# Ledger of designs, part 5: VHH binders against Probable cysteine protease atg4 (atg4)

Target 1, 320 residues: Probable cysteine protease atg4 (atg4), of Schizosaccharomyces pombe (q9p373)
Amino acid sequence: MELMARFLERYLHFAPTNTEPPGTLIWFLGHSYKIEDSQWPEKFLYDSFSLITITYRSGIEGLENMTSDTGWGCMIRSTQTLLANCLRICYPEKQLKEILALFADEPSAPFSIHQFVTMGKTLCDINPGQWFGPTTSCSCVARLSDQNPDVPLHVYVARNGNAIYRDQLSKVSFPVLLLIPTRLGIDSINESYYDQLLQVFEIRSFVGITGGRPRSAHYFYARQNQYFFYLDPHCTHFAHTTTQPASEETFHSATLRRVAIQDLDPCMIFGFLIRDEEEWHSFEANQKYFADIVQIFDSEPQPVETHDDFVLDENVEDHL

## First folded at step 1 (VHH)

Design S1 (framework vhh_7sr4_2)
Fold by ESMFold2-Fast, scan of step 1:
Structure S1 (fold): chain B 320 residues (1-320), chain A 121 residues (1-121)
Amino acid sequence: as target 1 above (320 residues)
Amino acid sequence: EVKLVESGGGLVQPGGSLRLSCAASGFTFSSYAMGWYRQTPGKQRDLVADITSGGSTKYGDSVKGRFTISRDNTKNTVYLQMNSLKPEDTAVYYCAAEPYLDTYGSSYDYWGQGTQVTVSS
């Protein structure tokens, strides 16, 4: 605590100077802060610092032939960061220690790097040490949440690109984390998505964006105009285990960072936490402001595989 | 207060050597990646060398094999040993710090004041 207090004091004191005029709003996970004196609002700095950031770790045991995820684990770590902060918002009565235990660097932890690596291989044939894509990360979170009855958070991953189906969602109990893996451009975000991407940060249910290219995934939690604030997993600390817990400061960013919208990678996972029916109806009502990022339909079209099935049957016969 | 204080710059003949030092204070030095950037008149800053908290190093193509970056965590200091200096190495050299260097770019949190290096006959 003493060390944490010193770290927080340093963070507040050494935050970079705000470059935007008084009156500018900062949108932080669906909440706003107003710049009044050309200085960062103190509460914004405290709230930014208080966010959980899960970074690379070393000294990991039981992770195949590896002791660290440095150089390959950034998408997993940024996804864990989104999930950890989502859980903290969902269960404010839970101690930070309880949330962090779910992400311990040991095979028995529900959302550990070990579990992600195992699920990535099982679900998407991604070998240990290979970079995860957004879709792989979402599939892993959904499966691991289903397997963990101690944390009652259901995960719904958008289908057919960015679609949410009401009949599928209605079968899932609240609270539910909606994850939308999508691509908003080729090498950069297409400007046609700019307004919708900015609107997403103003949505009450918004719990962040995980995004980036191989070796450069980040967690985005706030915006000021067209600048996005983010947490960076590219810092290596010793493994966090239940028997040897890592220091709390290793789960907090040392600095406030932001990037311009023009410099964002188009590969993203959008997270929204829906805790009850009221929040779902609010989300539906607001979807019109980001309709190209998230689509909502009543039901998923049933796939028809006529010619592919026929071709496969021919191949089987040819191999006799 | 965060301070990055560079020293060791100066005027040197082509083929000569200089050692730059950057003394850091006000942050947990051992947890930060450290880098050296340089800026020539009329151009943007470019990366000379960086070193991660774990000791991994990277160099700009034009200095590789001639410059060596190192750090001393007990002294909170990062060094740049510059050998076989060329006129094209003339620039203001800046020390920079951040928690980790991004593989696809550098986003430095803290910058020093800069130190002038002039290579001239």
Scores: ipSAE 0.000, ipTM 0.127, lowest interface PAE 15.5, mean pLDDT 82

Design S10 (framework vhh_7sr4_2)
Fold by ESMFold2-Fast, scan of step 1:
Structure S10 (fold): chain B 320 residues (1-320), chain A 119 residues (1-119)
Amino acid sequence: as target 1 above (320 residues)
Amino acid sequence: EVKLVESGGGLVQPGGSLRLSCAASGSIFSDYYMGWYRQTPGKQRDLVADIYSGGDTKYGDSVKGRFTISRDNTKNTVYLQMNSLKPEDTAVYYCTAEWLYGDSYYDYWGQGTQVTVSS
C-alpha cells in the first residue's frame, strides 16, 4: 500500500524500547525473527503492522437498537481479529477488502457483530450488550462457519476442556481452525504453564491467542522471551459496511504493544490452523511440547450427566 | 442475572461424608467456571475445587483424593462430594460462578453454607 512506508515509520517511532539482548528471537505465528542489534527488525515491524486489527465501531445500524459495541464488544472484536488473520493466512491471494467484507458491520456479513450477537443469544443465552466469554465466542465462530459454506474454513472447538478427538476431526474437511478455550490459572497464569505457553508461539500452525489480559480481550500474535505482543480492540472507529467501507488504516494498529507474561489473564482461546493432512501430522508430532494446553485422543468418552446418589455409602456409615 | 443457592451443609462426625449442592437460577453460561471456595475463621478464603463446563477439574491440595466436584448442566447444578471429612475441613463453603475471562465484575458468589466436622 502507498501509505505503508509512512505508517511503518510512525509505527517504529512509537514502538516500545527493545530491552532484550542482540540475538534474541521474536516468535511470530510460528516464524522467527532475529534481533541483530537493539532495534526492532524492519520485517517484524512490517509484518506486525500488516496484521488485521478489528476494533470497536460506532454508527452501527441494525444492532438491536444499539449503535456501538464500545464497552462490551472486545471479545467479539478480538475473536474477529483472530479469524480475519487466519483467513488471510489461508487465502493470501484474496484482497484485504474481500476478507474485511466478511466482518462488515451489517447483518448480512457472515462474521458480523450482528451475527455474533444473534448467535450468542441463541446458543449461550447471552443478551445483546453483555460481555462474551471465550467459550461463547468459540461456539459462535463454529456455528457461523457451518452456516456459511462458501467461506471454506471449518472450525473445531476443543471439548471436555482442552481435548481434540481424532474421530470427530476426521469428519471435517480441511482447512480446519482449531480453537481451544482454556484457563491456565486462577488470577494469573500458573508458572507451571509458562514453558508450554512459550512453545505454542513456535508452532507453525499457531494463528494466535484471544483473551489473556484482565478485563480486556486482546489478540496475541508474537513473543520475545516472556514479553507478548498484542493487538488492542479498544479504539472506536466509524462502522465498516460494504456500501460505505471504513478507511483501511482503521484495520491496522497505530503502535506496537507488548505485555509481560506475569500481567496476563489466564483465560484464553488458542488458535491453530490446519490446512491439510500433512499439517495435522505435524501438529500431532508437536503436541508433546504443549500437552497441558491441548490434549489429543482417539474418541470422546461417555459424559457423566446424572448426579449419582450415594445412598449405599450413607447406609454403611449409619452402621458405624 | 445468575443467582447461586447452596444446600447440603451441616454437622458431621470425623470420617463422615457430606454432599453440597449449588443451584443456579437463570442460564448457566458456558463461559463460567463453577466452583467451591471455603473460609475458616481467622484465615483467608481458599479454593476447594472448580469445574469447567466440559468437565475439566482443579482441586486444592488439602482435598485431593477426598473431595469430588461434578456438574449437571441440564439441572443448572454443581455438586461437591466430601468424603473422609476432618475437623480442619470445618468452614463456610461458598459456591461460585467465575467468569472464564477473569473479569471479577461478572463473578457470582452464593451466600455460603456452614460445614462443621466435630464429634
Scores: ipSAE 0.000, ipTM 0.132, lowest interface PAE 17.0, mean pLDDT 82

Design S11 (from S1 with E98K P99R L101Y D102G T103S Y104G G105S S106Y S107L Y108F; framework vhh_7sr4_2)
Fold by ESMFold2-Fast, scan of step 1:
Order: C-alpha cells, then sequence, then structure tokens
Structure S11 (fold): chain B 320 residues (1-320), chain A 121 residues (1-121)
C-alpha cells in the first residue's frame, strides 16, 4: 500500500494531459472509470500500478546454461503476468508474496521460468532460449496447472482455434481460467474485429490479453476508445527466489503505457476467469458481443479423417 | 469518487444479532460483486461473505448458517445480517466492491473505512 502510494504520488506530480475527450470511459478488466476532465482518475492510476508485472530477470540459477531470459522470455513473462493477476483476483485473501512465490525463479516453483522452459521443450519441442508462441504458452500453463493441484485453478485452452465446448468445461471444476490463443488478422488486426475486441474489455470475467505487439509480447489490461494500456516485461531485475525475494517494486510498473489498435500485432491470448456457475452463465450471455473471438458449442465435433496416416506437426500448430 | 460507507456496528452480547449496511456511490453498483471482510489486529483480512451481481453468495466457514449477505441494487446497498454472534466474531468489518466474485484484496477493490463489531461476554 505504501509502495503504491509512492508510485501514485510520483505519477500525479508529472501526470500528462489525457488526449481523449472528457466523459470517455476507461474499461479495466471488466469495470469502468469515467474521465471527467483531462486528468487520469486516481483510482485508475492506483489500480494500474497495483497490477503484478513480471519482467525479465538476471542471476537465475538452474536455467540450463543461461542466467537470464532477457531477449527471449517476453511471452513467458507476459503469460506469467496474466496468470499472476488472475490468481490475485481469484484469491485476494492471499498475500502478494504467496502469489509471487508461485512464479519464483527456481525449479521448485509451480509456474517458474524453469518449468515453462521444460514444458516448452517437452510439449512443443521449443529449445531453451527460443521464443514461445501463444499456443505453446497456453499449453504450458494448462500442463503446469494440472501438475500442481495445490494451486486451485484449472485451465481450459480453447480448441479448433477459438472454441469452448460445454461438455469439456463441465468436467473441469471451478475456478477455471479460459485461455483463447487466436489471430485477428495478418499483419495487423482486421477492422472487422475492432468492435468485438473493444467489447471484451467490458466483460467482468476478462483478466487480460497477452501478445498484441509486433514481435514483442505485452500484457493488456485496459482500454480507452481504441487505445490499449499494457504492462511491458522488457526490464531486467535480479532473480526472485523464496530464500532471497526480490524487492516488491520490481513486480509493479510506475509508468502508464498505451498503444493504438492499428499498431497491435493480431496474435493474442485472451484470458477469462470463471470462478463459479453464475460467472459461467454471465460469460455465456455476453458471448454474443464477441462471437468471432470466442465461440461456444455443446460438444466438439468428431473430425472427419480423410487420410489414414496420423501426422502431428507441432511447428505448424505454433503458428496457428 | 467511489465511496463505501458502513453502518450498524457496535457492542452486542454473545448470542445476539446485528445488521451491517454498506451504502455505495461513485460506480455502477449493480455490475459489481460486493463483499464483507473482517480483520482482527495482527491478522490478515478474512472473507466473511460475498454476493455476485446476480445474487449468488459465498460464506466463510466460521459464519455459514449464522450470517446472511444480501443486496439492494435500487438503493446501492449491501447488507450483512449477523445472528448467533460469538466472541470470535469480534473484528473490524469492511465492505468491499469487487470487479469479480470472491474475497477482497486492497489492490483490486474499493474498500470502506470499516466498522467495529464487539461481541463481549
Amino acid sequence: as target 1 above (320 residues)
Amino acid sequence: EVKLVESGGGLVQPGGSLRLSCAASGFTFSSYAMGWYRQTPGKQRDLVADITSGGSTKYGDSVKGRFTISRDNTKNTVYLQMNSLKPEDTAVYYCAAKRYYGSGSYLFDYWGQGTQVTVSS
């Protein structure tokens, strides 16, 4: 709390004029802040700075022959950021340090960089030090969640592109994090998706987007009109371990960053947290507002196999 | 400006009842989950009860069957009816407005100032 008060004090002293008209809403993980004048709402700044930001680290031990993820780890770190904030929302009674321990830079931590690197190799044949794709990142989160039942969060990754199947989801206990890895265009987001992309920020189950910057992964948590606010993993701090914890300030951003929709990369992971049956029904009711981004069906269709040979091409799947 | 104002706290005998109210302003109340949390000196805040925007409820294990949370969206108010009070229920009770269902965290929630409930023998 004192740390956030210091970040807010610093920013308010140097706060720039808002470029959008007064009365414009900021949508932040499914709730709104109203801008009455050219100043940023203090609560919006406070909440933005309070988000967990997991960045590059140095001095990491036991990470193959590497000591840092600088230059290659941004998708992993942005995925960890989405997952950490999801867990914070799901279990606000837990201390921040308890959530951060799950992401410690040590092999024993459930969602460590070590575990992501191991799973990326095992599931997708991605070598340590190589970039993760959105599909690889989602697969790693799902597998690591399954391997760590003491962390009470299940993960459902959308199938056949962007589809969620009710019969599959019904076999998963709440709370569940829905992850939808998708592409909304070729070089940039296709304008046909603009309205739906804006709508997802207004959905209360929404816990953010990972991706969205050309050749660089970021965590997107809010929007104002067609501008998206994001957390940036491209800052290196010393490794965080349970025996030598990193400073709390290294897990928060004191800078407000935004980017215009036309400058976004179309490759994204959408996150939605469903904590109980009522939140699932709310999500289903709202799906009509973003039906081209997320599809819901009762059951997965059995694929018609026209070839007798079974071939799994992991490299092709990573780019889908 | 978001504001949560608790009322109804006080001193009560074991076995007694108390009703807390939390009046909310400055946000779209009907779209938020609301909760009651309590804190004893030296301990973290514990979930007492939560209610979603749709009305589904969750209770802490120690209060199930004794406390009831409810909301009135027309009055922007959330309530906590506390029955069969025990000395262990003595705490500062906080109202919280949450973007999602579940127990409150300062980092993601609007918090009231708190109201003292003392159950003395």
Scores: ipSAE 0.000, ipTM 0.247, lowest interface PAE 11.4, mean pLDDT 83

Design S2 (framework vhh_7sr4_2)
Fold by ESMFold2-Fast, scan of step 1:
Structure S2 (fold): chain B 320 residues (1-320), chain A 119 residues (1-119)
Amino acid sequence: as target 1 above (320 residues)
Amino acid sequence: EVKLVESGGGLVQPGGSLRLSCAASGFTFSSYAMGWYRQTPGKQRDLVADITSGGSTKYGDSVKGRFTISRDNTKNTVYLQMNSLKPEDTAVYYCAAYLSGEYFGYDYWGQGTQVTVSS
């Protein structure tokens, strides 16, 4: 654990120089940091480093015929990263090691790579070793969360594209993680979504975006103007298990990374943590700032049934 | 090694008083904001009181006028003076420390101390 203090010192010392002018804001999961000089705000660096990063692992046991998720697991790992940080925000009284145990690389852990692989096959017919899409990832985390009452969290996945229905939310208990899997363009994000995408980072309930890079999934947690800061799962460490815990260092990014909005993949999952009714009302009030990304309605539309307008009689006279 | 150690909790009659103390070690106490939170079973932790490194205070609405937070930087200790205690003040009280303006709020948490207000 002395190792963590040394790792943090190196992260702070070798962070890239901030090129933005004084007064520029960094929005970090709904909170802002103001740049006072040409360096990164120290508190921003501490908070960025403190984020849980779940990366590829090797030496995994019991994962079908595979020992590593390198090359195929990025969406699962970035989704685990979003969920882990969400849980840490939701339950600040839990120690980091308790949160990390939920994501251990073993079949018995509630949110393990094993559970995601099994659930992906069961719910969405995605075979082990295949890349997960955003919808599959959301469905998996919702089902797995429902199966883990020890750390209560209802996961609501947006329906009919990007819609949330009030009457459905009224039937569940807080806390709720809202997940909105969506596509904001074809090859790149359509510029018409830029302002709304930037506004999302300023929302208090925001707990990140998974996706957003071509043929790769990352976890996006902050922005400075049109630059997005992210955690990258493309680093392989040895498996984390309850009997052989991985070094805490392996759950933190070694470097600060950012990407321009123009280079983002339009395919992503938006996450919002609603801990009580007051936070839900705040989320509803703010939805006007990102109404094309998240829609809210009172009730889910009933599917349109088609009816035959003609009465067809069997002509028995012409049959033997 | 960072430590926050709470003391002063216990059983008290309605209308009574208690003084909680939190002794801090292993970090630069004077640079950190200090807070008291409380938690009842099955509920989220609620802010009771907060004091910045400069001494500015903030209180939860339910305790304003009854509780007073203070700090002694020479002793690395934060205090919570609780007066006119009510049954609804029954909770585990946690000491917390953070650098002001950080997203994850509290860098360090104590183990908690039980306060029970009952006849």
Scores: ipSAE 0.005, ipTM 0.237, lowest interface PAE 10.7, mean pLDDT 84

Design S3 (framework vhh_7sr4_2)
Fold by ESMFold2-Fast, scan of step 1:
Structure S3 (fold): chain B 320 residues (1-320), chain A 119 residues (1-119)
Amino acid sequence: as target 1 above (320 residues)
Amino acid sequence: EVKLVESGGGLVQPGGSLRLSCAASGFTFSSYAMGWYRQTPGKQRDLVADITSGGSTKYGDSVKGRFTISRDNTKNTVYLQMNSLKPEDTAVYYCATLYDSWGQYPDYWGQGTQVTVSS
């Protein structure tokens, strides 16, 4: 604990100066903190520090011809970070050590870098060492979650861009992690999405955003006005295994980081945790605040087909 | 082996229409975002439209309201319907896969198809 206590004290001490006026709210995964006297709320800093951060690792065994994911693994790592924090919210009774074991850098761990690499090749034809896109990451986590019944979580990936279908959700057991891979612009976020993007952080089911830069990915968990707080996977530590666990400090950010909305890449994965039917109805009711980010429909449409209207004669003349 | 083959380009009068097609093979097409780029001599390739694996579309400001991108995952094909064509739309049009990896330069390109808008 002494090492962790020193790390936390440094995190608090070296936090950037808050530039926003008293009364400004910080929205953190659907909860709010109020700025008073232009200082960071202590609980906000503690909660930010306590988030799981999964970063690049070195000394990885069994990862094809590679020993590190440095330079190519950031989308996988940011997706693991979103999933790990989602699992902590879903199962608060589980110890941190138990959650981290699911993400160990070994082939047998359900959500390991090894499993993501194998699944990326199998589902999306992404070769080991290649960059993952948001849709690939979502498909991988959905399949891997289905293969791990020991920690129940159904992952529903939005279809036809950003659509969720009620009839599909009615057939699955809660809890459900909704993942919406989407692009909110071509080279930058289109200003028409700004209000909805800000509103998403206020939704109780919100469990974060993965994305943010070309050939880079971060995990976004909070906002203050148009500034987004994030965790950055671009720090390399030794591999975490069940037999040789990495130090707990390697799963925490060294400092509070934020970025302005205009500096974000438009490509993102939005995560929402729905724990039961009541939370689903709450999510549906709130969808009006972010309707261009998430669409909800009763059923998935059939593929667009050219249809011919045939009127067949009851008497056959043509001897086919 | 990844292959993208464009078709449908040609010469058209201002105000006319063309439909470009891109047939894809050698990868899991339904899992990738697809884009249409264009290039005029002396300039970099500009992304004019993209479509996600699920069908959500985005357009460059110069083509909004005139161009429509669509895909048929059953046929592994992406389309660009170009309406109300202008002389400034004259370019070589390229189909590309985006890996859904936002802003990453595509590794898989078609050979390109020439579109000329001239009277």
Scores: ipSAE 0.000, ipTM 0.141, lowest interface PAE 17.9, mean pLDDT 83

Design S4 (framework vhh_7sr4_2)
Fold by ESMFold2-Fast, scan of step 1:
Structure S4 (fold): chain B 320 residues (1-320), chain A 120 residues (1-120)
Amino acid sequence: as target 1 above (320 residues)
Amino acid sequence: EVKLVESGGGLVQPGGSLRLSCAASGFTFSSYAMGWYRQTPGKQRDLVADITSGGSTKYGDSVKGRFTISRDNTKNTVYLQMNSLKPEDTAVYYCAAHVYEGYWSLFDYWGQGTQVTVSS
C-alpha cells in the first residue's frame, strides 16, 4: 500500500484536513475504515481514487446539434457514475475498460449520454440539453436496463414516493439495483432524517447517492460522522468512444472532496445493489434503520379491488 | 514507482518468431494479473493474451495456437512467445498490469510499448 499512497499524493493536493479524532470510522459503500491517527487511511484513499467518475465530455458526435453536455448533463453523469460503480461491485471479474464501454459517448453504447437524452424525451418529455430530475434519471436507467438484456443487471425504481413492493420485486431476477428517488426536505435536509441518512452508508448493499439540483448533482459514496465524500461531474474531458478511448485518468477524481450534511441538497436518489436472495433478506432486516427513506410493502394498492372480497384470516383467530 | 519495461520487439520475416519480455518493478508482481495488448495506427488496443496471478491464460482469437503468454514470478517478468508471425501481427505491443486490491479497488498500469514489424 505504500506505493499506492505515493501515487495518490496528487489526489490529496486540495483534500480537506482530517479533523476528526482517532478511532473515527469512515463508512464507504457499507464498508468501514478506522482512522488510527490524523492521516487518511491509505486503503480509503486508494479505494476512493479507484472509483469511476463520469464527468462532462466535449467533442461528442451524434448528440443532436450539441458537442458537449457541459452545463446541463450533471444529473445524467452522476447517475452514470452510480451505475458504473454498481456494475464494478456486481462484476469484479470485469475489466474497467469493459464497464466503461457501456458508457461510451456514442449512440450504440447501452448507457450513453445519447441513450439518456433519447429516453428522457421519450419517457418524460425532457428535450435534449435540458436538465434531468432524479425521477427522470431513474426512469431512464430502468428502461435502458430493460432494453439491454446482455447487461446482467435489473433495475427496480421505488413507486408512490419511496415504496418497494415485494410482489413486484419477486418477478425481477437478481442482481437488482434498487433506486429510490426522494426529497428529504425543502431547501435543506430536514434534521429528522439525519440519523437514517447516516445509517444508509453502513448498509452492505448501499452503492451510493446521486443528489443535488439540476446544475449541481454529485455522487456521494462515503461519510465520516456528518461529512459526506463525493465525486463531482463538473470537469470537462474529451469524449470517450470505442475507436478513441479517453485516458483512464479522466474517469478518476483529481481530488478528495467532502461536504457537511447541513449543506446537502435534499433531492436525491438512493442506490442499493441486491445480488441474491440472502442480500435481500439482509436489506429487509436493516430497513428498520432507514424506514422513512425506504418503505417496503407486500403489494401495491389496487384501487379497483374492494376489501369486501377479502377472506377472513384464520391464523389471527388461532393466536387468540 | 510502478514501472513496466517491454523488450524483445523488432523486425522479423513472415513465419519467424519473437519473444517479448516485460520487466515489472515497484509492486508485488506475483499478486497481479498481467496482459499483452497491441495497437495499430488508427485503431484501439486489442487483447493479445492475459495471464492471472494463478497462471490461467486467455488469448485473442487471431493469435490462439501461435502465441503463448507465461510469467516468471522470481524475475518479476511476463513473456509473450510469438510463433508463425504474419504481416497482420505488425503493431505496437503493450504490457499491462491489472491490479485488484479488494472488492472496491481496481487500477491498471501500462508500459510504453514495443514495436513489432513483420515484413520482408
Scores: ipSAE 0.000, ipTM 0.144, lowest interface PAE 11.2, mean pLDDT 84

